VH-VL binders against Argininosuccinate lyase 2 (argH2). Designs and how they scored, part 4

Target 1, 199 residues: Argininosuccinate lyase 2 (argH2), of Mesorhizobium japonicum (q981v0r135to333)
Amino acid sequence: ATELQRHSIPIPETWLATSIRDVENILAHGTLPVVVKPVSGSGSSGVRLCDSAAAAIAGFNSAKSVLQDQVDLPSPDILIQQYVEGKEYSAEIIAYDGKLHCLGILAKHKGPPPCFVEVGHDFPAPLLEPSLQELASFASGAVSALGLEFGPAHVEFVITESGPVIIEVNPRLAGGMIPVMLSHALGTSILDMVIRLYA

## First folded at step 16 (VH-VL; from j5 with heavy chain L101M)

Design k1
Fold by OpenDDE, last read:
Structure k1 (fold): chain C 199 residues (1-199), chain A 118 residues (1-118), chain B 107 residues (1-107)
Amino acid sequence: as target 1 above (199 residues)
Amino acid sequence: QITLKESGPTLVKPTQTLTLTCTVSGFTLGSYGMHWIRQPPGKALEWLGVIWSGGSTYYNAAFMSRLTITKDNSKNQVVLTMNNMDPVDTATYYCARKQWMVGYFDYWGQGTLVTVSS
Amino acid sequence: DIQMTQSPSSLSASVGDRVTITCKASQDIRNYVAWYQQKPGKAPKLLIYDASRLETGVPDRFSGSGYGTDFTFTISSLQPEDIATYFCQQYYNLPYTFGQGTKLEIK
């Protein structure tokens, strides 16, 4: 997050919490609503929009529970972000040979707040070609800014009225059936592509 | 206030390379795509290419073989390089900015007239 | 590439007249059209975007319409300060392309 800010890439204000006390301290000086989510995971599991301190604490406990089902940590980090309103998209990036290659832009379909359950994806995102290029460049720029010069990256961002905002960057492929969908659309196995990078 | 200003040679000989610099202020260059557009005297506007926020480029196919656009965000500068200039390339060259996710231009430089002549 | 055929190339009208300029796209470009005003020695100025939306600060005597392939730019009541060349632009796809321009003069 700090690195993205250093490169003037728009991100929401972001905090890490390991306790309820941390959550309370963060919100004491912050602005609601916020999004609470596990620092790691897949999809929308443990993600919650919170418009009160009580909701944020509940969100924290939920995210913690989700994360503890995946990892054996007594006090895992929970991510708290300023809520960003807009349509959510993602980009699959592959970095190799000193270049960043955007495989494409996906449109994310989510259920209503507060849980934003993922219900589907479109690939390619139904945008004009110039816009797809613009977003691809933006996402690639974020990956570059983080120094991820080799391997796959999954970038999540929200398009606001003033432009896109990065909400998450993962140094891995998207989860679920997204790689399968992408492979079908592109006519080549994305997984094999990534494996070959490490061969 | 947002400003764009083109600078570089105003006279180029045939076969030589044109280098123009667009210096911007009032906004963060790294957050916007920057475009180059030219206009021969008394003629229509012609879009040359773009360098997007992340640094990737797209060029008009008519110029792809001899056009390069680069930028330095720390200097707030975008550079256009066009090789093998010809008298037909005589034109006013503009750098321009657009808003996110749109393709129309709300901010333009004043333009710089480049004459290609022996 | 998408061609924008603009008409007429030149136009002379009197103050107060209604002025109409047209652009025809070589394919369906929905409403992704902009109109610019360019005065001598100056850069183009955005007047209309998304075919019919008026840019902030632009007088409401300027308007645009159209969808698909046929687009129209209108000055409802021509003013002396409107002497300029006007251009349409499509931004449906790259490369962006402009019309040939319409040189507008006052009688």
Scores: ipSAE 0.877, ipTM 0.951, lowest interface PAE 0.4, mean pLDDT 95
Fold by OpenDDE, look of step 20:
Parts: sequence; C-alpha cells; structure tokens
Structure k1 (fold): chain C 199 residues (1-199), chain A 118 residues (1-118), chain B 107 residues (1-107)
Amino acid sequence: as target 1 above (199 residues)
Amino acid sequence: QITLKESGPTLVKPTQTLTLTCTVSGFTLGSYGMHWIRQPPGKALEWLGVIWSGGSTYYNAAFMSRLTITKDNSKNQVVLTMNNMDPVDTATYYCARKQWMVGYFDYWGQGTLVTVSS
Amino acid sequence: DIQMTQSPSSLSASVGDRVTITCKASQDIRNYVAWYQQKPGKAPKLLIYDASRLETGVPDRFSGSGYGTDFTFTISSLQPEDIATYFCQQYYNLPYTFGQGTKLEIK
C-alpha cells in the first residue's frame, strides 16, 4: 500500500488491525463505511462492508476466525480499508524478462453487501478497447510499482467516477475458475504458462 | 490550474528526428494517459499515439514505425520522438490529456508548430 | 480505422442563424463522439461529448445529437464569437480519428 502511494497510484486508505482496540482507534480517525477483510485475501471469504463500529468489530472477529483457520497465528493482521464505491474489476498480469503482460481485464460480479459474494466474471470486461488498454496499463503500473518483476499477479480495482482505484494486488494467479476462463478465452493454458516461467 | 506546454525545435530538416517535450502542471502525470495529436496547417487533426498512466503505449499504425512516446513522471514530462521527418510532417503538435475511461480531450497544450524544411 | 466524414467543409451564415454540421462514421460507434471548436492559433476546445452532452461552461446554444453512424452538431443562434473551425471526433476505438473540419464564417 505504501509503495503504491509513493507512486501516486490511487488506493483507499488502508489500516492494519490486530485487536479490537486497533479497530476502534482506526475508526476514530476514519470514516464509515469501511471494508474489513483478512490480510491473505482469498475471494470474498471474510470480507465485509461495515457501516458501524459494531459491524467493524464483528467483521474483524469474523476475518480473524477465517484467517486462523488457514494459519496458526494468535494475532493475525486484519485489513481495514475505506470503502470505495463503484464496479469492481480485475487484471491478470504476467511479469517476465523485464516486461509486464496483461492477459486481460475481467469484470467481477458480486452479490449485495455486506459480504459481496462473488457470483461470476466476464472476460473480457464489457468495455471499449481503449478503456481496456488504459486499465491494463494501470494495473501493470501497480504491479511494477510494487517491484513484482517476475511471475503472475492478480490485481483488483474499482472504477470510480474519478478513475480506477487499486484495492488489492496479489503476487499470484487469481483463484477459482478465473485461470480456466482465461485459458479458454485465450486458447492457451495460463497455468502452464506460469509453470514454464519457473522451470 | 492544469497546464500543458509543448517545447522543442520548431525547425527540423528532412530525415532528421523530431523530439518534443510536453511539460505538465496542476496534476500528477503518473495518474493520467497523455496523448499526442498533430494538425498540418489548414488541415484536420491527426491522433498520433498515447502513453497510458502505467507506461504502456499505443501508436497510430501510420506512425508506429517511427514514433516513440516516453515519460518521466518525476519531471512531469512526456516526450515524443518521431524519426525520418518529412515536409509532410509539418504541423502543429499538441499534447493532450483526457479523463479516465473517456476518449475525448478536455485539456490541451497550446501546440507548437514544427516545420520540416531543408 | 474508423473514418469520420464531416460536412460541410465550410459554411457562411448570419448572426442569429441556425447552423448545422454533420459527421458520419464509417461504422457504428454508438454515442462516442465529441465536438471541438478551434479558433485560429489556438488548441481545440471541447464543446460536446458523448454525442449530446454539453461540456461545462459551454453556452447552451451549442448542442449535439446522434447515435450509431450519423451525428449532428448545432448552433441554435450563431454569435460573432463562434467564428471558428469545428471538428468531430470518435473515440469508440483506437486510433482516435477526427472529421475534416468545418470552417464557419459570418456574413
């Protein structure tokens, strides 16, 4: 997050909480609503929109439980982000040989708040070609800014009236059926592509 | 206040390379795509290419072989390089900015007239 | 590339007249059309975007319409300060392309 800000890449204000006290302190300086999610971030699991302090605390506990089921940490970090309103998209990036390649832009379909369960994706995103290029460059720029020069990256962002905002960057392939969808659409195995990078 | 200003040589000899610099202020260059557009005297506007916020570029196919656009976000500068200039390339060259997710231009430089002549 | 055929290339009208300029796209570009005003020695100024939306600060005597392939730019009542060349632009796809322009003069 800090690196993205240094490169003037729009991101929501983001905090880390390890206790309920942290959550309360964060909210004392922030504005509702906020999104609470596990630091590891896998899909919509543990992600909640919170429009009250009570909701944020509940979200924190929920995210903590989800994370503890995955990792054995007594006090895992939980992410709290300012909520960004808009349509969510993602980009799959492959970095190799000093270049960043965007495989394409996806439109994410989510259920209603507060949990925003992912219900589907469109590939390519139903946007004009110039916009797709613009977003591809934006996402690639974010990956570059983080120094991810090799391997896959999954970038999530929200398009606002003032432009796209990065909400998450994962130094891995997207989960679920997204790699399968991309492979089918592009006529090549994305997984094999990534495996070959490490071979 | 948002400003764009083109600078560089106003006279170029045939076969030489044109280098123009667009210096911007009033906004963060790294957050926007910057476009180059030219206009021969008394003629229509012609879109040359773009460098997007992330640094990727797209060029008009008519110029792809001899056009390069780069930028330095820290200097708030975008640079256009066009090789093998010809008298037909005589035009006013503009740099322009557009808003996100749109394809029209609301901020332009004043333009700089580049004459290609021996 | 998408061609924008603009007409007429020039026209002369009197103050107060209704002026109409047309632009035809070589393919369906929905409403992704902008109109610019360019005065001598100046950069183009955006007047209309998305075919019919008036840019902030632009007088309401300027308007645009159209969808698909046929687009129209209109000045409802021509004013002396409107002497300029007007251009249409499509931004449905790259490369962006402009019309040939219409030079507007006042009688």
Scores: ipSAE 0.875, ipTM 0.947, lowest interface PAE 0.4, mean pLDDT 94
Fold by ESMFold2, last read:
Structure k1 (fold): chain C 199 residues (1-199), chain A 118 residues (1-118), chain B 107 residues (1-107)
Amino acid sequence: as target 1 above (199 residues)
Amino acid sequence: QITLKESGPTLVKPTQTLTLTCTVSGFTLGSYGMHWIRQPPGKALEWLGVIWSGGSTYYNAAFMSRLTITKDNSKNQVVLTMNNMDPVDTATYYCARKQWMVGYFDYWGQGTLVTVSS
Amino acid sequence: DIQMTQSPSSLSASVGDRVTITCKASQDIRNYVAWYQQKPGKAPKLLIYDASRLETGVPDRFSGSGYGTDFTFTISSLQPEDIATYFCQQYYNLPYTFGQGTKLEIK
């Protein structure tokens, strides 16, 4: 997040919370609405848009329950993030030898607020080729700013009325059906590509 | 307020290299790409190329052998370099910005007339 | 590359006249057309985008229409301050390309 700011790449205000007290302190200094979500997860599991402190506390407890149902990580924190409205996209990037290759841009389909249940993806995003170049460059720039030099990266970002913002950069393959969709569309196995990079 | 300003030489001799700088304010180059467009006197605008927000470039094939676009996000500068200038390259050179996801330009620099002659 | 052929290259009209300028694309570009006004010594000013949508702050006497290959730009009632060159731009694909322009004069 901080590295993206040094490169003048927009991110939403984001906080970590481990207790209800942390949630209350964050909201005392921040502005609503916020998104409360577990530090790890797939799709929109445990994610909730919160318009009030009470909703944020409920969202924290729900997200914490999601983490308890997964592998217990050394830092099982809950993310509280300023809500950013706009169309959401993801990019699948492979980094090696200082080079970044964008394998594709996907448009995300989400259910309605407040839970934003992830319902699907379009590949390729239904956009003109210059727009796909624009999005790919933005996503690659974020990966480059974080210093990822080798391996897969999954980038999530939102295009807002005031410009693009990065939501998340994960140094791993995307979850769900995205690798399968890309493999079928590109005519090659994305997982096999990644395995060969590490061989 | 969003501003774009081109700066650089106004007179260049044939075979010399042109270097123009576009200095921006009111937005970040990490968020928006920058386009270079020129207009020969009395003629249509010609799109030269773009440097996207992440640093990748795309150049018009008619100019790609002579054209380089670079940037420094921290200095808010985008630089056009065009080698081997010829009198036919005499034009007003603009930098321009567009909104995301569209291809039309709502912000233009003032333009810099570059004359190529002996 | 997509060619934008604009007609007429120049025209003269009286204040209050309806003025129409056309652009023809060399291929189907759906509605990805913008129209610009350029006064001498100035950068182009965006008037119309997506073939028919008015940019913020542009007077409603300006309008556009078309889809596919044939596009029109109209000034419903010409004003003295509308003396300029007008041109279209396609943004369906790179390189972006522009019409040759129509020089509009008041007679």
Scores: ipSAE 0.558, ipTM 0.834, lowest interface PAE 1.6, mean pLDDT 81
Fold by ESMFold2, last read:
Structure k1 (fold): chain C 199 residues (1-199), chain A 118 residues (1-118), chain B 107 residues (1-107)
Amino acid sequence: as target 1 above (199 residues)
Amino acid sequence: QITLKESGPTLVKPTQTLTLTCTVSGFTLGSYGMHWIRQPPGKALEWLGVIWSGGSTYYNAAFMSRLTITKDNSKNQVVLTMNNMDPVDTATYYCARKQWMVGYFDYWGQGTLVTVSS
Amino acid sequence: DIQMTQSPSSLSASVGDRVTITCKASQDIRNYVAWYQQKPGKAPKLLIYDASRLETGVPDRFSGSGYGTDFTFTISSLQPEDIATYFCQQYYNLPYTFGQGTKLEIK
């Protein structure tokens, strides 16, 4: 997050909360609304938009329950993140030989607030080619700023009125149907591409 | 306040290389791409190219053999370089910024007239 | 490249007149058209985007319409401050291209 900021790459303000006291302290000095979500998880599981301190505490407890059910962590952590309104997209990037290759931009479909249950993805995103270039450059810039020289990266971002904002950068293949959708659309196996990188 | 300002020579001889600098304020080049557009006297605007926020470029094919766009995010500068200038390249050169994900320009520099003659 | 053919190239009209300018694209560009006003010695100013949407602060006398290949820009009641050159731009694909402009004068 800090490395992205040093490169002037927009990210939402994010805090780590391990207790209800942490939530209260963050909200005493932070800006509502916020998104409360587990540190790890799949899709939109345990993710909640909160527009009050009471909602944030409820969201913390809900996200903590999701994390405890799916991950054995000694002290499960919950992310509290500044809410960023806009259409969500992801980019699938492969780094090799000092070069970054954006395989595509996907549009994410989410359920209604406050939980934003992930309901699907579109590939390619329904955008004009110049917009795809713009987003690919932004996503690649973020991956480059983090110093990834080798391997896959999954980048999640939101398009706001003031531009795209990075939500997550994961140095792994995307989950779910995304690798299958990309493999079909591109005419080659994404998994095979990743395996070849390590050959 | 968002500002864009072009700077560089106003007179260039045929075959010389033109170098123009766009200096920006009120936003960061890590967040926004920058476009170069020129207008020959009495003629239509011509889009020359873009350098996107991540540093990748796309050039108009009519100019790409002699056009380079670079930037330095820390200096808030985008640089246009055009080789082998010809009198037909006489134009007012603008840098411009657009909103994200659209193709129309809401911020323009004042423009700088570059005359190419012997 | 997508060509934008604008007409007329110049136009003279009286204050209060309705003024109409057209652009034709060489291919279907849906509604990805912007219209600009450019006063002498100044940079262009965006008036209309997405063929028909007014930019913030632009007077209601300006309007646009069209879809596909044929686009129209209208000033419903010409004002003295509207003396300028007006032109369209497509942003469906790169390179972005512009109409040659219509120089508007008041008689």
Scores: ipSAE 0.532, ipTM 0.824, lowest interface PAE 1.7, mean pLDDT 81

Design k1
Fold by ESMFold2, last read:
Structure k1 (fold): chain C 199 residues (1-199), chain A 118 residues (1-118), chain B 107 residues (1-107)
Amino acid sequence: as target 1 above (199 residues)
Amino acid sequence: QITLKESGPTLVKPTQTLTLTCTVSGFTLGSYGMHWIRQPPGKALEWLGVIWSGGSTYYNAAFMSRLTITKDNSKNQVVLTMNNMDPVDTATYYCARKQWMVGYFDYWGQGTLVTVSS
Amino acid sequence: DIQMTQSPSSLSASVGDRVTITCKASQDIRNYVAWYQQKPGKAPKLLIYDASRLETGVPDRFSGSGYGTDFTFTISSLQPEDIATYFCQQYYNLPYTFGQGTKLEIK
């Protein structure tokens, strides 16, 4: 988050909470609504939009339950993020030979609030080519700012009325059907490309 | 408040390299791309190119052999470099910004007239 | 590249007149058209985007219409401060391209 800010890349305000007291202190700022989610997890597991203190505490407990299902959790922390409203997109990026390659931009579909169950993706996002360039450059900039020199990155971001905001940057292949959708659309195996990078 | 300001030489000799700087405030270059557009006297505007927020560029094919756009996010500056200037390149040069996901420009610099003449 | 052909190249009209300017695109660009006003020595000012949507702070006497290849820009009742050059821009694809402009004068 700090490295992205050093490069002037927007992120939502994010806090780490280890207890209900932390949740209460964060909410003292009047920063509702917030998204409460586990620091690790797959899909939308344990993720909740909270528009009250009671909802945020319930979301904390739910997210903590998700973390407790994981082995070796020396610091089972919960993320609390300022909710940012806007259209959500994702980008699959491959870093190789000092260059970043955006394989595609997908429009992300989520289930209704408060849980935001991940439902699916559209590839390519239904956008004009200049807009795809704009989004790809933003996502690649975030990956570059984090210093990823080699391998895959999955970037999630939201376009808001006040500009783009990075939600997550993960140094891994996207989950779900995204690698299959991209492989089919591009006529080449994305997984094979990634495996070869590490050969 | 969002502002854009072009700076650089107003007179350039043929074959020389033009360097113009757009200094911005009220937003970050890590969030928004910057476009360069020029207008020869009495003629239509010509879009030259863009540097997107992540640093990638796209240039108008008519100029791409001579054109480079770079930026420094920490200085809030975008730099246009155009090699091998010719009298036909005499124009007012603008930097411009747009909202995300659209292609029309709601923020323009005041423009700087660059004359290419011996 | 997408060419934007604008007509007329100049126009003279009286205060209160209805003024119409047209742009024709060399291909279908849906509604991805903007219209600008440019006063002498000044940067362009956005008036209309998405062919028909009025930019914030722009008087309602300005309007636009069109879809596909044919677009119109209208001033419903010309005012003295409307003396300027007006031009269209397509933003369907890069490079963005502009009409050559219509110089509007008041009699």
Scores: ipSAE 0.533, ipTM 0.824, lowest interface PAE 1.8, mean pLDDT 81
Fold by ESMFold2, fold request of step 23:
Structure k1 (fold): chain C 199 residues (1-199), chain A 118 residues (1-118), chain B 107 residues (1-107)
Amino acid sequence: as target 1 above (199 residues)
Amino acid sequence: QITLKESGPTLVKPTQTLTLTCTVSGFTLGSYGMHWIRQPPGKALEWLGVIWSGGSTYYNAAFMSRLTITKDNSKNQVVLTMNNMDPVDTATYYCARKQWMVGYFDYWGQGTLVTVSS
Amino acid sequence: DIQMTQSPSSLSASVGDRVTITCKASQDIRNYVAWYQQKPGKAPKLLIYDASRLETGVPDRFSGSGYGTDFTFTISSLQPEDIATYFCQQYYNLPYTFGQGTKLEIK
């Protein structure tokens, strides 16, 4: 997050919480509404929009339960993040030999607040080509700013009224049906592509 | 609050390389792309190219053999370099910004007239 | 590249007149058209976007219409301060292209 800020790339304010006391301290200094989510959950699991301190504490406990149901996780931290409203997109990027390749831009479809259950994705996003270039460049810039020099990256971002905001950058393949959709559209297996990259 | 300002030489001799700098304030180059557009005297505007927020570029094919756009986010600067200038390249050069996901320009620099002559 | 052909190239009208300028695209560009005003020695100013949407702060005597290939820009009642060159721009695809402009003068 800090490296993105150094490169002047917008991110929402984000805090780590490991206890209810951490949640209380963050809300004493932060601005509602916030999103409470597990650091390593899948999909929208354990993600909750919270517009009060009580809702944030409940969201923390729910997200913590998701992490505790998974064995061998590196960190049990819960993220508290400023809520950012706008159209959500994701980008699938492969970093190799100092170059970033955007494999595709997807438009995300989410259920209503507070839980934001993912309901689908569109590939390619139904946008004019200059807009796809604009989004791809933003996502690639975020990956580059984090110094990801090799391997896949999954980038989630929101286009707000005041510009783009990065939500997550994960050094992994996207979950769900996204690799299948991209493999079909691109005429090659995304998994095979990643395997060859690491071979 | 948002400002764009072109700077560089106003007179260039034929065959020389033109370098123009667009200095911005009120927003970050990590969030917005920058476009270069020129207008020969008495003629239509010509879109030259863009450098997107992540650093990728797209150039108008008519100019791409001579044109390079670069930037330095930390200096808030975008640089246009155009090789092998000719009198036909005499024009007012603008940098411009647009809102995300649209293609029309709501912020323009003041423009700088570059004359190419012996 | 998408060509934008603008008509007329110049226009002379009296204060209070209704002024109409047209722009024709070489292919279907839906409503991805903007209209600009440019005063001598100044940068263009955006007036209309998406063919018909008025930019914030622009007087409502300015309007636009059209879809596909044929687009119209109108000043409902010409004012002295409207003397300028007006032009269209397509933003359906790169490179973005502009009409040649219509120079508007007072009779």
Scores: ipSAE 0.563, ipTM 0.834, lowest interface PAE 1.6, mean pLDDT 81
Fold by OpenDDE, fold request of step 23:
Structure k1 (fold): chain C 199 residues (1-199), chain A 118 residues (1-118), chain B 107 residues (1-107)
Amino acid sequence: as target 1 above (199 residues)
Amino acid sequence: QITLKESGPTLVKPTQTLTLTCTVSGFTLGSYGMHWIRQPPGKALEWLGVIWSGGSTYYNAAFMSRLTITKDNSKNQVVLTMNNMDPVDTATYYCARKQWMVGYFDYWGQGTLVTVSS
Amino acid sequence: DIQMTQSPSSLSASVGDRVTITCKASQDIRNYVAWYQQKPGKAPKLLIYDASRLETGVPDRFSGSGYGTDFTFTISSLQPEDIATYFCQQYYNLPYTFGQGTKLEIK
């Protein structure tokens, strides 16, 4: 978050809420619409676009519920981000031997707002090769900026009219079928690749 | 306003290494890829390579063995290093920026003429 | 690499004339073509992008067309200030490549 900003990597304004009061306070200083999502999770579960305070509170409660099913915390952190309009992509990156290797760029297909249910991915993303390189470097730069020098990283970003914006960085492989899809496309097991890093 | 300015030696001897610096202002270097393009006198433009925002590079294969592009975001500087210069490398060298996700260049430095001669 | 074959290499025309320059790509590059104007001692100036889109601030006497392999740059009515060398560029793939250029003079 702040680390990315320190490196001049564009991110949406981001807040953490642990209560409805926090949500209200955040929105008092922020601008709608916002995206409310669990601080941790997989896919689009608990993610909601919110155009009002009421929606944001509802989103908060939903995200909280989702997160509490996964972690035993009475007041888990819920992430609130300024909504960024554009096509969403992701990058799978492996950091080892002092280098960051982007395995590729994925195009994310989401359902309609407000829930943006993840419905699929394209790999590789249907972009020109130069653009893929540009995005790969961008995503890698974000991972580097966060000091993730070893292991896998999953980077999510949105391409806006003014350029890509990082919306999430996870120090792990993407969930679901993404590793499987990449493995098939690349002709090698991504999971095994990661396991070997720690062997 | 956005400005790009190339600086470095204007005369290089054959076999020596050329080092050019592109200093940018009006934008954050770390957020953009920077490209180097050269143009021999009276000839066509030739794309040399790029250093992307994250620091990765891609070089024209014709120059890959001789060309290195680095940058220092804190200084807003991009450096081109080309080894084993030859008179045929005499050209005006430009640094250029493009918009995100496009491949055309809307911002150019003024260019610096580098003459390779003994 | 993708080659951009530009023609003619040079041409001379009168003020008010219609000027046409062409570029042919060695492969299908869709509409990923830009056109530049370069005046003596100056850096290239972007005029057209995406084959037919006019860059902001560029006079509308400049235009571009084409898709696939054949592209055309046109000045509808040549003006004295248009004396320059013009280049096409493809950005379909790396390395980016330029046409040979067309030196335009006024009679």
Scores: ipSAE 0.868, ipTM 0.947, lowest interface PAE 0.4, mean pLDDT 95
Fold by OpenDDE, last read:
Structure k1 (fold): chain C 199 residues (1-199), chain A 118 residues (1-118), chain B 107 residues (1-107)
Amino acid sequence: as target 1 above (199 residues)
Amino acid sequence: QITLKESGPTLVKPTQTLTLTCTVSGFTLGSYGMHWIRQPPGKALEWLGVIWSGGSTYYNAAFMSRLTITKDNSKNQVVLTMNNMDPVDTATYYCARKQWMVGYFDYWGQGTLVTVSS
Amino acid sequence: DIQMTQSPSSLSASVGDRVTITCKASQDIRNYVAWYQQKPGKAPKLLIYDASRLETGVPDRFSGSGYGTDFTFTISSLQPEDIATYFCQQYYNLPYTFGQGTKLEIK
């Protein structure tokens, strides 16, 4: 998060909350709407757009519940981000031998707010080739900025009127059927590719 | 507010290497792709290549074997290196910026005329 | 590479005239075309993008049209300050390519 900012990579304002009091304090200095989501997770589970303090608190409790189902922590960190409006994309990147390799750009299809349930993905994203290169470079730059020099990375970003904004970087492959989709499209097992990196 | 300025030698001998620097201001270089375009006197524009925000590059195949583009975000500088210059490479060289997700150029440097002559 | 065939290469017209320049792409490039004005000793200036969208600050006497392979740039009423060379550009794919240019003069 902070590291991305130091490298002038655009991100939304991001906060961590462990209590309702934290949520209230964050909103006292922030601007609605915000997105509340678990610090870790797959897809849109526990993700909520919140346009009020009450909604944010409810979102916090929901995200907390989701996270506690995964980990037995009494006070897990919940992520609160400034909402960024635009089309959401993602990039799958593999870092090895001092290079970053973008496997491609995906277009994310989300349901309506507030939950933004993921409906599907397009691979490759239906963009012009130059734009795909531009986004691939952008996403790779984010991964590099975070010092992720080895292994897979999943980068999520939103295309705004002023350009792309990083909303999430995970040092892992995307979840769900995305690796399968990529493997099929690329004609090679992405999972095996990653496994071989550690062999 | 946004400015691009090309700098470097204006005279290069045949077979020598051209090095041009584009210095930018008014925006964060690391957040944008930068392009190089040249124009021989009285002729059409030729797109040479790009260095994207993350540092990856794409070169026009016509120049790929001779062209390298690098950048230093901390210095707000992009560098073009072209090897084995020939009189046919005499041209005004421009650095240019475009908006995100588009392929047209709304900001240009003033250009620098590079003459290749013995 | 995508070729942009621009015509005419030169054009002379009178003040107030309607001026038309065309570019033909070697393949379907949808509406990914830009038009530039370049005056002597200056860098190109963007006038039109996405084939028909007018850049901010550009007089409305300039316009563009087309989709697919055939594109047209128009000056509805030529003004003395419009003396320049005009270029089309495709940005459907890399490498970006430009038309040969049209040198516009006033009679």
Scores: ipSAE 0.872, ipTM 0.950, lowest interface PAE 0.4, mean pLDDT 95

